# Miniprotein binders against b1l550: the designs that were tried, part 1

No score or structure here was measured in a lab: all are predicted.

Target 1, 279 residues: b1l550
Amino acid sequence: MRLPEELLERARDIHSEAPSHRIKLDRVGSFGLKVPVEFKGFLLLAEADVWVSLPEGRRGVDLSRQVEAIYELSNPPKDPFSLCREAAISLLEKLNYADSSGVSIRFDAPLQDGESLKYYGVEISSIASDEIINKIRVEILGMTACPCTAELIRAYKSSEIAATHTQRSLGILEVSTKAEHPDPDKLASIIERAMSSPLRTYTKRPDEGGLVIRSLSNARLAEDVVREMIHLFLEEFGHLPEDTHILAAVRSMESVHMHDIYAERSFSLDEIRKEISSH
Below, numbering starts at 1 at the first letter of every chain, in headers, positions and changes, except where a header shows other numbers.
ipSAE, averaged over its two directions, is called F for ESMFold2-Fast, E for ESMFold2 and O for OpenDDE. V2 adds 0.75 times the mean of E and O to 0.25 times the DockQ between the complexes of E and O.
[cut] marks letters that were taken out.

## First folded at step 4 (miniprotein)

Design kx6
Fold by OpenDDE base, second read of step 5:
Structure kx6 (fold): chain B 279 residues (1-279), chain A 83 residues (1-83)
Amino acid sequence: as target 1 above (279 residues)
Amino acid sequence: SMKRVRIEFTFDEENREEVLEFLKRLARELAEKYGLIVLVYVEDGRIRILVRGDPEAVDKFIEEVLKELEKRGVKYTVRVEEL
C-alpha cells in the first residue's frame, strides 16, 4: 500500500537532517544487488555493491538513487568494466553531497577449456573521487605438487618422476590502478601458468595422466607460485602506472594437512621494480 | 551550498590526448586552489569534467579552464551543465 502523497509532504526528510553525531561515513550503500552484465558473449547475473560517502552534516544517503543509477546503466546489459566505471561516476553526479563513490561487481567468469567451460572468480570495482581508481580481483584454481615430498621420495626410491602429494590451490591477483581494468583472462592465465598445472573440467585418461605428470615435473611451493605470479605479471603488465598496487596470493588446500597454506605479497609497481633491480 | 557542474568538451581527434593531459593537470591545480572536487574523464570520445563545491569557486573554475584553453588556441566545442 502506497501512503498518500499528502502525508509524505508533511513528513520531514530524514536523510537530509543533521545527525545526532556529526561524523562522516566512508561508505553507505546497497550491497548484494543483482545486475545483468555482458561478458565475452555471455549474459551473466552479477552481484553488485554500490556506495557513496556521507558527510558529517547529513543523516542518511538516498539509497533509491543509488539503486536507480546502476540499474539505469544496466539496461541494456553491458560489459562489467564500463558498468562499474560509469556507475561510480553517475553516483557522484546524482548525489551532490558525496565526495566519493564506489561500485563493485562480482561474478564467475567463463573460461574455455577445450570443448567445455571452466571458470574463475572476478570482482571488478571502481572508486571515484577526485580520480577514478579501478580495481580487479581474479581468483582461479590450479594444481600444485609439493617439491619437498617429491625430494624425500626421490631420496628413498630413485625414480625418474618422483611421486608427491598434489592439491588444489587458489591463486589470487588483485590490481588497483588509475588505468583501465587489466584484462581478467590475462590475469587468470598468469595464475594458471604460475601453478604446477591447470585444472581441467573434462579429461580423458591419457590427458589426466599427462596433467598429473606435468604437475610432478613442475612441483612448486605456494611461495614459488606467488613469486612466479609476480614475475609473469611484471612481464605482461609492466606498462601500468608505477603507483599501481598489486596483491599476489595463493591459498593451497594441502592434501596432507587439515589446514591450508597461504602466501602473499602486496606491492606497488615502483616498489617491486626497485627490489628486483637491486639484485 | 554545493554546486555541481559537468563540462563536456568535444575536440578534434588530433589533439585529444594532449588536451586531456593538460586538462587533468589544470583541473587538479584549480581544484587545489579553490577547494573543489574535480574529476576529469573520457566518455564516448568526449572529455568531461565533473566539478563540485562552492558555487562561486565552481564558476571561477569554469572561467579559468575556458580561458586557459583559449590561450592554447585549441578548437573545441563545450557544453556546461549544472547538475
Scores: ipSAE 0.290, ipTM 0.711, lowest interface PAE 1.6, mean pLDDT 90

Design qa16
Fold by OpenDDE base, second read of step 5:
Structure qa16 (fold): chain B 279 residues (1-279), chain A 82 residues (1-82)
Amino acid sequence: as target 1 above (279 residues)
Amino acid sequence: DPVEEARKYFLEAIKLILEALKLLRKGDVEEAAELYEEALELLEEALEIAIEAGNEELIKRIKLLIELVEKLIEKLEKKLKG
């Protein structure tokens, strides 16, 4: 039953009235929306969060307009980068009392793995105010081989390729920039290349053997992986603005322990360049 | 690099759009309209460069933003006439 328009005119606009406490809110929005996106020729259902700032003099946000903003731009489905950016802009236009807006879109990105597909996690965001900040977070699993155990086994067996324990490790790159969103596939590639070896969805016996040998021949601590990720990132994305912020992290799901090993570094491009040049 | 030049114009256009929206919040409609037009011009230049460079992805992204700006201009024009 649609309420008569006359009743709507008599009802106080609760959202526009003054709040009991005049306090600005940084983010008010709808979280966990489902939106279609086109990514690398795939139609994917993504999860989306949309929000705006709320001034101190306004009780609430027009949440229906937020939802409308992103869905209008989602039909037909488009790439998530454009959707994030355009929705952030549209939110500011539709909600003129807001001085800032934000959109975040999360999905599993398909990545070709031989004749099959594997997936990595992606979160794409845009935050708009006087400027737009584009953020991307990529998470992908790889394999690490422990160099410490390898040295112990080498000492025992005197072999060129020492056996060691291996584990799955989650690599994370998060980039925030005033430039265009970095390519998520390139970020995923950096993470994989920083690991001892990538994971494979399907391996034949010879391929599996080769993958393991590669891992053993490229044994890395979680700390090594993070440093390698940073190094490779600078090679690929060193052209980004100096104020670009990066989080590089690894969570190693240790196979000999019940706990995980975690390592991270947060930095700006300017900061890390100065650090490297000083050595 | 033509692609980087196109990206530069693209990002600058976004800044102008955001500035225009800020002006609209202040009630400066005429100045906002000028910035929308300038943003559109930058996007058109970016599009031309991207087409010449053969960058299909960037072309698509620029076209989408052009469509958004055109919609924003249309909304603004309706407000001015009403």
Scores: ipSAE 0.486, ipTM 0.831, lowest interface PAE 1.1, mean pLDDT 90

Design qb8
Fold by OpenDDE base, look of step 6:
Structure qb8 (fold): chain B 279 residues (1-279), chain A 82 residues (1-82)
Amino acid sequence: as target 1 above (279 residues)
Amino acid sequence: DPVEEAFKYFMEAYKLIMEAWKLLKKGDVEKAAELYKEALELLEEALEIAIEAGNERLIRMIKELIEYVKEMIEILEKKLKG
């Protein structure tokens, strides 16, 4: 039910009023919006968060304008990277009282897996202030095999391929850069290659056996996986600006324990390069 | 609106910069350098407008991006000469 225009004209602009307490807010916005995006030929319904800062002298944010900003750019649907960047900038333009803005878009990205599709989680963000920072977070599940147990079994029974327990592990790469968002498929690939074996959505029994064997032959600690992720990342994305920040992490859902194993490293490209060169 | 106009130039420049990064990833240094130069021109126009409008935030954003673009141009020009 639309209120009559006459009533709207009489209504105070509450958002523009001075607040009772003059305190700046860092993020005010709409979270959990649904926006269509085009990703690799797929039309996807993504979740989006949009926000701006609020100065101390303004009571509230015009939330309708925020929502309008992203939806205007979402029709027709476009790639989520462009949408994110353009929306962040548009927010600053439309909401001139804000000194910063941000957009985050989340969805499950389809990835070809033989004749089937698997998915990985992706969050694409852009933050605009005195600079524009692009952020991407990729999460994908893989499989790890424990080298410690393998060694114990090898010691007990001499076999070339020692049995060991396997578990699902979640790999995470988060990249923040002034450059373009890194390719999420490449990030996902790095994570999968860093693990003992990828997971597949659809496996025939023979293929399943092959995955397990591969995992056993490539046993890795969670720590090994993180280090390998970093190594592979540097090989693929070493051209990014030196101030690019990376988080590499693994959460291993241990099969023999009730708790998970977690490992991470946060670093800038310049920092990690210096570290590696010093050895 | 001068602020709107400045943002238009800024947005256009930013798009070019993003495209330049894609080109660099593909190894096309020459084309990337051209895009950066074009972006620089747009940013300079945006800066003038932003200054006239007195929008300090936008001025800062543009200046920072100009510095970045200039640095990239220098790096790429060195690569093209070498």
Scores: ipSAE 0.139, ipTM 0.615, lowest interface PAE 2.2, mean pLDDT 87

Design ra15
Fold by OpenDDE base, look of step 6:
Structure ra15 (fold): chain B 279 residues (1-279), chain A 82 residues (1-82)
Amino acid sequence: as target 1 above (279 residues)
Amino acid sequence: DPVERAKFYFEYAKFLIDMAEILLEKGDVEDAAEWYKEALELLEYALEIAIEAGNEELIKEIKEEIERVKKLIEELEKKLKG
């Protein structure tokens, strides 16, 4: 239903009124928008959040302008990195009362797995103010094998290759930087390499056996996985600015317990380098 | 790539063979025999893929390893029955 122009104008006037309480809001926007993006040659339907700050002297945000800003930039579909950055900037330009804006785009990223595809979760964000901060969060499932149980069984059976329980584990890397968004495929690779073995979408029986054996030979605690993620991240992305912030985390869906094991470390590149050098 | 897949399984089989050898050195003949059998299965699978890929060099290498592992299994089985 196209609202008459006159009603739209009145609604705009309401948004520009002084609020009853003069309080600044950090984020006001539309969440759960659907936008097409092009990623690695795939056309994907992504979920998007868009927001701006609201000054204390303004009652409401022009939400329609926010939606228009991102959709104008989404046709034709483009890469999500550019879309985030451009939309964040456009929001500040269109909504001149805002001192900050943000865009977040979420989707399942395709990842080549032999002749098939697997996926990892990705959230790409940009926050604009006096400067632009780019954020990316990658989540990918892998497999871990427990070293403690392996040692117990080894002691009991006196075998070098001890059976142990395996489980799926979710690895998480979140990076916030003033530089360009880090490559999500590289982040996903770091997580997979930090675990006992990757998961596969399609496996033949020999492949399945191979994954299990690999895990058994590379048994790791959740804590081990997080530390390995950090180590590999520093090797690959050590060139990022020193003020780059990282969250590395693992949630292990333990097969022998009804609960999950969780481990994380939050750090800046500067902080973690100092920590490692002190040892 | 079928060739790369065949190589992967071939290398994986070699890893299992290495583990079997370690078990043998520790005197665990039964477990070693089992791991050699698993390695053999992987080698045979690698061979099938290599044949499909038409890589003659890889086919030859895998066949040679299959024969070696088969002989080892036979020897170990003789020790276990004796």
Scores: ipSAE 0.000, ipTM 0.168, lowest interface PAE 15.9, mean pLDDT 85
Fold by OpenDDE base, second read of step 13:
Structure ra15 (fold): chain B 279 residues (1-279), chain A 82 residues (1-82)
Amino acid sequence: as target 1 above (279 residues)
Amino acid sequence: DPVERAKFYFEYAKFLIDMAEILLEKGDVEDAAEWYKEALELLEYALEIAIEAGNEELIKEIKEEIERVKKLIEELEKKLKG
């Protein structure tokens, strides 16, 4: 049953009314939309958030127009980077009362792992105003080995082979830049290389043993992993604008403790370059 | 070197056993059992490599440890069921 046109008109009138309190809102939109995207040859169903700013003189946003904006651009499915940027721009055009807009797309990105596939979490965003800011967040699990325990065991057993406990660690890189979105596969690679070893979806025993050996031979604190992530990021993405903002973080799910260890650093490229050059 | 590899896994297994013992001392019987099981898997793998390498002394040591760990697991499982 189509709601009578009169009811739809009344609903439109409500959004255009003056609010009881004249307060600007930063973000108003629809969260948890499902949109198809094409990523590395895969067709994926992603979760999307779309929003715009709301001026103080307007009670509500036209949510239907927001949803239409992203779905129109999602057919046919396209890469999530273009979708985010184009949708953010389209939102500002369609909702002329907004001075800013944003789109965020989240999905599990497939990554080839030998004959199998693993995945990492990715959130791709674009925020449009007088400029466009592109944001990407990558999360991938790896393995870390504790160097402290290894050292204790080495000292105790006088063995050349230092055993230590291992744990899964979540590495996080978040990049905000006026440039194009950084390559999420490269970001994921940086995280994996910064850890003691990557995780594998499918391993034979010898391969599994190899991963463990690599981990033990490359024991790292969570702090070490974060520093290594930053180092590798600068090597790969040092060409980005100086005002590019980065969050590098690790959450280590400790196997011998009931709590996790967390380390992070937030910085701009300009800031970190100055810091490194001062040493 | 196969012998070095076997020794590596054997030492790693011993580490896991030590951790299991610590957990057991803390009263974490379930967690201890899991760590012993992981240790057992590594011991078995170390044994395979040691056999391939033909190191009789290492084979003997690993076998003895396997039997010890199996017995411990059985005892812990009985405690968890009871």
Scores: ipSAE 0.000, ipTM 0.154, lowest interface PAE 13.1, mean pLDDT 85

Design ra20
Fold by OpenDDE base, look of step 6:
Structure ra20 (fold): chain B 279 residues (1-279), chain A 82 residues (1-82)
Amino acid sequence: as target 1 above (279 residues)
Amino acid sequence: DPVEEAKIYFEYAKFLIDMAERKLERGDVEDAAEWYKEALELLEYALEIAIEAGNEELIKEIKEEIERVKKLIEELEKKLKG
């Protein structure tokens, strides 16, 4: 039921009133919006969060304006990077009482795998204040082979390729920078290269065998994978600002245990460079 | 072939026993005990398979090894408590 326009004119603006408690809020917004984005030639339906800060003297945020801001920019669909940045800026312009805004867009990114597609999870964010900070989180599954078990079996059978247990592992790279969003495909590639082998959507029998052999020949601990991710990241993205923050992590879904193994490192580019140079 | 399967587990158990012995030689009694215990589990599994296969010779060999390993574990546990 649309309320008559006359009633809307008489209604007090509740959001602009002083709150009962004068407390600033960091984030107020709409979460779980669906927005179309164009990514690598695909039209995708992404999940989006939009928010702004709320000053102590304002009771509520104009949530409708937030939603309008992102949808105005989503038609026609555009790349999620531009959408995040532009929407974050637009939010501050439309909601002039806010000193900060943010947009987060999440979707499964298509990745070419032969004649088929695989995917990785991506979350693209931009936070606007006096400066714009761009954040990207990439998650992709790979395969790891355990070097410890391999070594035990090698000692027993003296084979060139020692059998070992293999499992799926989730690799995570999260980057926060004042520069442009890093290329998510490159981040996904780094994660895959850091693991024993990538996963495939489909394999022919010979290809499957090759994948397993590759994994066995490149056995890595979860800790090894994280370190390799960091190493590869520095090679590819070492040109980013020194204050760029990175989280590298792996969750290994161990096939011989009921639990997962997790490893992570959080660092700035400046910090990690100093650490590596000191050895 | 159940007989071959039993043999594989039996041989792997023997390997673990060898590793345990090496640990003992190095003075690592706790680790040795753990390796013997793992070997014992494999021997017991091998025995079950061998029994199902009806291989009397293999059954006998595995049983003898089980008794040997059990005795070793008992001796090591006494050393560790002591």
Scores: ipSAE 0.000, ipTM 0.173, lowest interface PAE 12.2, mean pLDDT 87

Design xa28
Fold by OpenDDE base, second read of step 5:
Structure xa28 (fold): chain B 279 residues (1-279), chain A 88 residues (1-88)
Amino acid sequence: as target 1 above (279 residues)
Amino acid sequence: SEVVKIRITFEGSPEEVRKAFEELKEFARELAKKYGLKVLFELHEEDGVAWILVIGPREAVEEFLRRVLERLEELGIRYKVEVEVERS
């Protein structure tokens, strides 16, 4: 049922009215939208959140305009980085009472794994106010081998390659910067290289054996992985602005325990450079 | 309210461009506050291009633009400017 246009004209604009309590809101928007994006030649359906700030003198946000903003930009599908940034800007343009806006886009990114594909999780965000802050979060699974158990087994049974327990570990890199979004594939690569070994979608028997041996030869604590991630990140992305903020983290799904091991470090580029130079 | 996108291409070394942008940003931010305008800055350092999005009343936006350009000239900054006006 569509209401007659005449009735709509007579209806009060509830959103533009003064609120009962004059309080500014930081974020008001639509969460869980589905938008198509083009990423590395793949057409993907991503989940998107869009929001704007609401001034104290306005009761509500024109939510339909928010949805319109992102969908107008998503047809034809484009890369999620441009979509995110452009949508954030468009929100401010369409909703001129807002002093800030934000967009977040989430999807699983395909990654080539031999003749097959694996994937990693991506969340791309842009927040617009007086400047644009671009944020990207990459999550990818790898494999870790425990060096402690390896050492115990080595002590017990002298072997060149000590057996140890292995587990899947989730590596996380989150970057917030005034620069363009860092390349998610490079971030994923950093995480994988920081692990004992990468995961494979499929393995032949010789390859599987090799993968395990590699992990055993490169046994790392969760703490080691985080430190290695930071080191590799600085090598690849040290050119980013000094006020760039990074979260490096690992969640190890320990195979010998019912709980996970977690390690993280949050830092700015300026902070971490000073720390490293002091040693 | 009008939405105006200002594209400024700076000439010079990356260091000079960065300096120019920072000077511009500081000036423009203060000016925007004075006129009650919303401004958004974006710098593409690799290309030496800065974008300024300005949102507000037409008259204020025009005055803002005029003063920004005057300031750039006063600073002796070499630049090219392109202005896109979108009516909201």
Scores: ipSAE 0.257, ipTM 0.705, lowest interface PAE 1.6, mean pLDDT 89

Design xa33
Fold by OpenDDE base, look of step 6:
Structure xa33 (fold): chain B 279 residues (1-279), chain A 88 residues (1-88)
Amino acid sequence: as target 1 above (279 residues)
Amino acid sequence: SEVVRIYIEFEGSPEEVRKAFEELKEFARELAKKYGLKVIFELHEEDGVAYIFVRGPREAVEEFLRRVLERLEELGIRYTVRVEVERS
């Protein structure tokens, strides 16, 4: 059913009215949209959030226009990095009252694991204002082995490889930069290499045994993992702008406790370089 | 229910900001208490910036904001307000 045009002419434009309280809003938009993206040869259905700022003198945002903006750019499907950036810019152009915009795209990224697939979580974002800031968050599970228990076992029973408890740990790298989005596969690799061992989707007995032995031989505290992540990040991405902001974190689902162990460090590249150089 | 977060940033010289912050801090604290709001005060003297952060129900936050802004205007201090709305 389409309403008569005459009725539309009589209707007030609610969005353009002055609000009861003249207050600027940072983010107004549609969250939980589904958009197709192309990533590493895969066509994926991703979740997307789109938003713009709202000035103090405007009651509401033209939400339909926001939705149109991202879907126009998502057909045909393209890489999520370009989609985020282009959509953020398009939002500012289409909604001229906004001084800032943002797009966030989330999906599980496929990662080859032998003949099977594993995955990592990724969120790709772009925020546009007087400048464009690109943000990427990668989360991937790995395995950690506890060095403390290993040391206790070693002291009790002399062995080359000491038994210890192992657990799944979630590693997180979040990067915000004025440069292009960092490669999420590289970020995922950094996290995995910082763990005691990676996880596998499918293992046969010999492979599983080897994986566990590797973990035991590379026992790490949660703190060790975070520090290693930072170290590896600097080696791979040290060329990024000095004002690039990084969050490195790990959540270890400790197998001998009811609770998780969490460690993190937030820093800028400039800050961390100064810190390391001082030692 | 809607939860609203507001950030008020003071603008001016370090001296002006500090003075305004000190004058407003107690007022804002009492006001927040009255309305059952959580408030955080932050002064960065080196940067000449002060922040008031408050979080709570929309109606309470709006009233808080109104009163604080009125006081800021009386003090003649420039400010920027950022608002975030969380829906649960």
Scores: ipSAE 0.006, ipTM 0.274, lowest interface PAE 11.3, mean pLDDT 88

## First folded at step 6 (miniprotein)

Design qg2
Fold by OpenDDE base, look of step 7:
Structure qg2 (fold): chain B 279 residues (1-279), chain A 82 residues (1-82)
Amino acid sequence: as target 1 above (279 residues)
Amino acid sequence: DPVREAFKYFMEAYKLIMEAWKLLKKGDVEEAAELYEEALELLEEALEIAIEAGNERLIRMIKRLIEYVKEMIEILEKKLKG
């Protein structure tokens, strides 16, 4: 049942009133929206967050306009990158009092794994203010084998392929750029290639054995993985703007310990190029 | 609505800029440069409208993007001459 329109004319605009405390807010919006997106031929239901800044002199944000902005652009479903960028800009248009806006879209991205599918986590974001920044975060699991334990075992018993502990490791690449969002499949590939071996959804015994042998033959510290991720990233994405910011990280869920090993490096493309060139 | 019109041009320009990046990935430097030039024209139109409308925020956004586009054009021109 809709309230009579006559009541709307009499109602104060609460959102436009002065707040009790004149304080600017950085982010006000709707979190946990569900929006359809088209990704690599899949229609996915993604989670979305939309927000804008709120000036000190305004009590509240027109939340309905925020929701309308993203859903108008979501029909028909489109790629999440365009949706994110366009929605961020649209928010600034619709909410003239906002100095900044932002959109974040999260989903599990399908990735082909032989005859089956695996997945990686992706968060696509765009922030609009005086500039528009596109951000993407990719997370994918892989396998690492410890070279330290392998060396200890080799020293004790001579073996060409030394036994060692293996574990799941989460690789993370986060990229913020003024350019287009980097290809998340490529980012996922970089992470997988940087690890001892990828994970597989389905393996037959010969394939499983091969996967483990590969991992043992390519034993890497968490530190090694991060450095390899950075190296591979520069090879594939070195064309991005120099002010592009990257976070490369690995969380290794160590199988012999109750705790995880974590390694990361944050850098701009300009900074890392200078660092590498200095060697 | 002048503001809406300015945002329209801005949005169109921004789409072209994103497309230009796709072209650069493919090595299509000339085509990318053309898109940046087109984007620049749209942004200049957007700027005029935004100024007339007195929308300071949008003016800043457009100006920053113009600077970015000009920088990219310069980079691409150097690549094309080298």
Scores: ipSAE 0.658, ipTM 0.898, lowest interface PAE 0.8, mean pLDDT 92
Fold by ESMFold2, look of step 7:
Order: C-alpha cells, then structure tokens, then sequence
Structure qg2 (fold): chain B 279 residues (1-279), chain A 82 residues (1-82)
C-alpha cells in the first residue's frame, strides 16, 4: 500500500523540528545494510554502515535519504572502495545539515591459495568532514612458532631435536589516510610475511611438513611479528602522507597456554620515522 | 541549488583523482598528471560556487582537496622531468 503524496502537505516534518533536549549526536545511521560489491572479479555480498552527525537543533535524520546515498551507487555492483568513498560524499550532500558523514563496508576478500581460495577480513571506511579520511582494516590468520621453546629444546641434550609449539595467530593492520585506501592484498601479504608461516586451506602430508619446517625456521614472538609488520609496511607504504595513522597488532592463540598473547603498536608515519632515525 | 552544484563538481573531481590513483599503479605518470590537472579545474569551479553560496564547511573541504591535488601535480611533474 502506497499512501497519497498529498499527505506530505498536511503532515509536520518531524525530523526538521528542534528536539526537546538540544544535544548534538556524533553518529546517527543505518547499520547492517546488505550491498553487493565487485572485488577483483568476484561478486560479493558486503555489509555496510552509513551515518551522519546530527546538530543539536535538528530532531532527526532523514533515514531514507541516508540509505539512498549508498543504494543508488551500489546498483549495478561496483568496486567497494569507490562505493565507500563516493557514498560518504553523497551522504554529506543529501544530509547537508550534518558536519560529517561516514560509510563502512565489510567483506571477506578471496585470496588465491594454490588450487583453492582462502579468505581474509576487510573493513573499509570513508569519513567526510572538512577532509576525507580513508580507513582500512585487514585481518588474516598465519602460523607462529615460539623461539623460546625452540631454544630450550635445542639445548636439551643435543641439537638432534628441532621442535617448538606452533599456533594460529591473527594479524591486524589498520590504516587511516587522506590518500587512497591501501590495497588489502598487499596488507594481507605484509601480515603473512611477518608470520612464521602462512596458513593454507588444506595440505597433503608433504606440504604440511613443509609448512611446519618453514615455521620452525622462522620462529618469532608476537612482538617480533608486530615489528616485522611495521618494517614491511614502511617499505611498501612509506610514501603515504606523514599524518597517516597505522595500527599493527597480533593476537596469538598460543597452543600451550590457557590464554592468548596480544601485541600492538599504533603510530603515524612521522612518529615512526623519527623513532627509527634515533637509532 | 548552488550547494548541490558545487558537490557535483567536487564529486567529478574526486572521481578523476580515483582514476589517477589507478593510472599511477600502472606507472602511467603522464596520464595521471593530466587527470589531476582536470580535477583541479573542476575543484576551482566548485570553490567559486561554494563561495557564492557562503557554505564555509564546503569551502574548507574543497580547499583541502585542492591542496592535495596541487601537491600531487608537483610530485608527478618532477617525476616526468627526472
């Protein structure tokens, strides 16, 4: 059922009224929207959030205009980065009483893994205010091998035993910049290369042995992984603006412990360069 | 509505910038520089309209993107000479 359009002439515009309590809001939005995206030849169903700021003098947000900003741009499906950036700008146009707008898009990105695909987590955001900030978070699992246990086993009566505990570790890179969102595959590659070994969708026994041997040869503490992620990030993305912000983190699901280990570092490019140059 | 018109020019400029990012990944520096120059022209038009409309936030937004585009043009022109 569609109501007559002429009712709009008689009805109060509730959203444009002043609220009873004049308090500004930072994020008013629609969350959990389903949007189709095309990523490197794949058609994916992504989850999106859209929001705007709401000034103290405005009672409500025009929710239909808000979702319109992203849905108009999502059909036909297109690149999620372009969708994210353009939708953030469109939100500010359509809801011009707002000081800022934001869009987040989340999806699992496919990555070639031998004969199969594996997936890693991607969340991109674009936040528009006086400037446009593009943010990306990538999460991917790898394998770590403990160097402390490896050394204890080596010292145990001979170098004849090479062993240590190995575990899944979740690597995280998060980048906020005025420039283009970094390529998520490159961020995932940085994380995997910082680990003791990548994880595979499946392996046959000879391949499984090879992964374990590789991890033993590259034994690393969670702290080492974070440091290596930062090193590799600077090699690949050191050209980004100085005020680009990064978080590098690892959560290790230690196989011999009852608990996880966590390490992280956040920094801007100008901060880390000064820190490294002081050595 | 002049505010909507300024946003149109701004969006078109931003799309050119995004295309320039793709060209730079391929190593097409001269073509990317041309797109940044075109984006700058659109942003100057957007700025004129935003000033006439008196929209201070949009003026700041456009000016900051102009700064970015000008920096990129300088960088790319230096690469082309060197």
Amino acid sequence: as target 1 above (279 residues)
Amino acid sequence: DPVREAFKYFMEAYKLIMEAWKLLKKGDVEEAAELYEEALELLEEALEIAIEAGNERLIRMIKRLIEYVKEMIEILEKKLKG
Scores: ipSAE 0.506, ipTM 0.841, lowest interface PAE 2.5, mean pLDDT 89

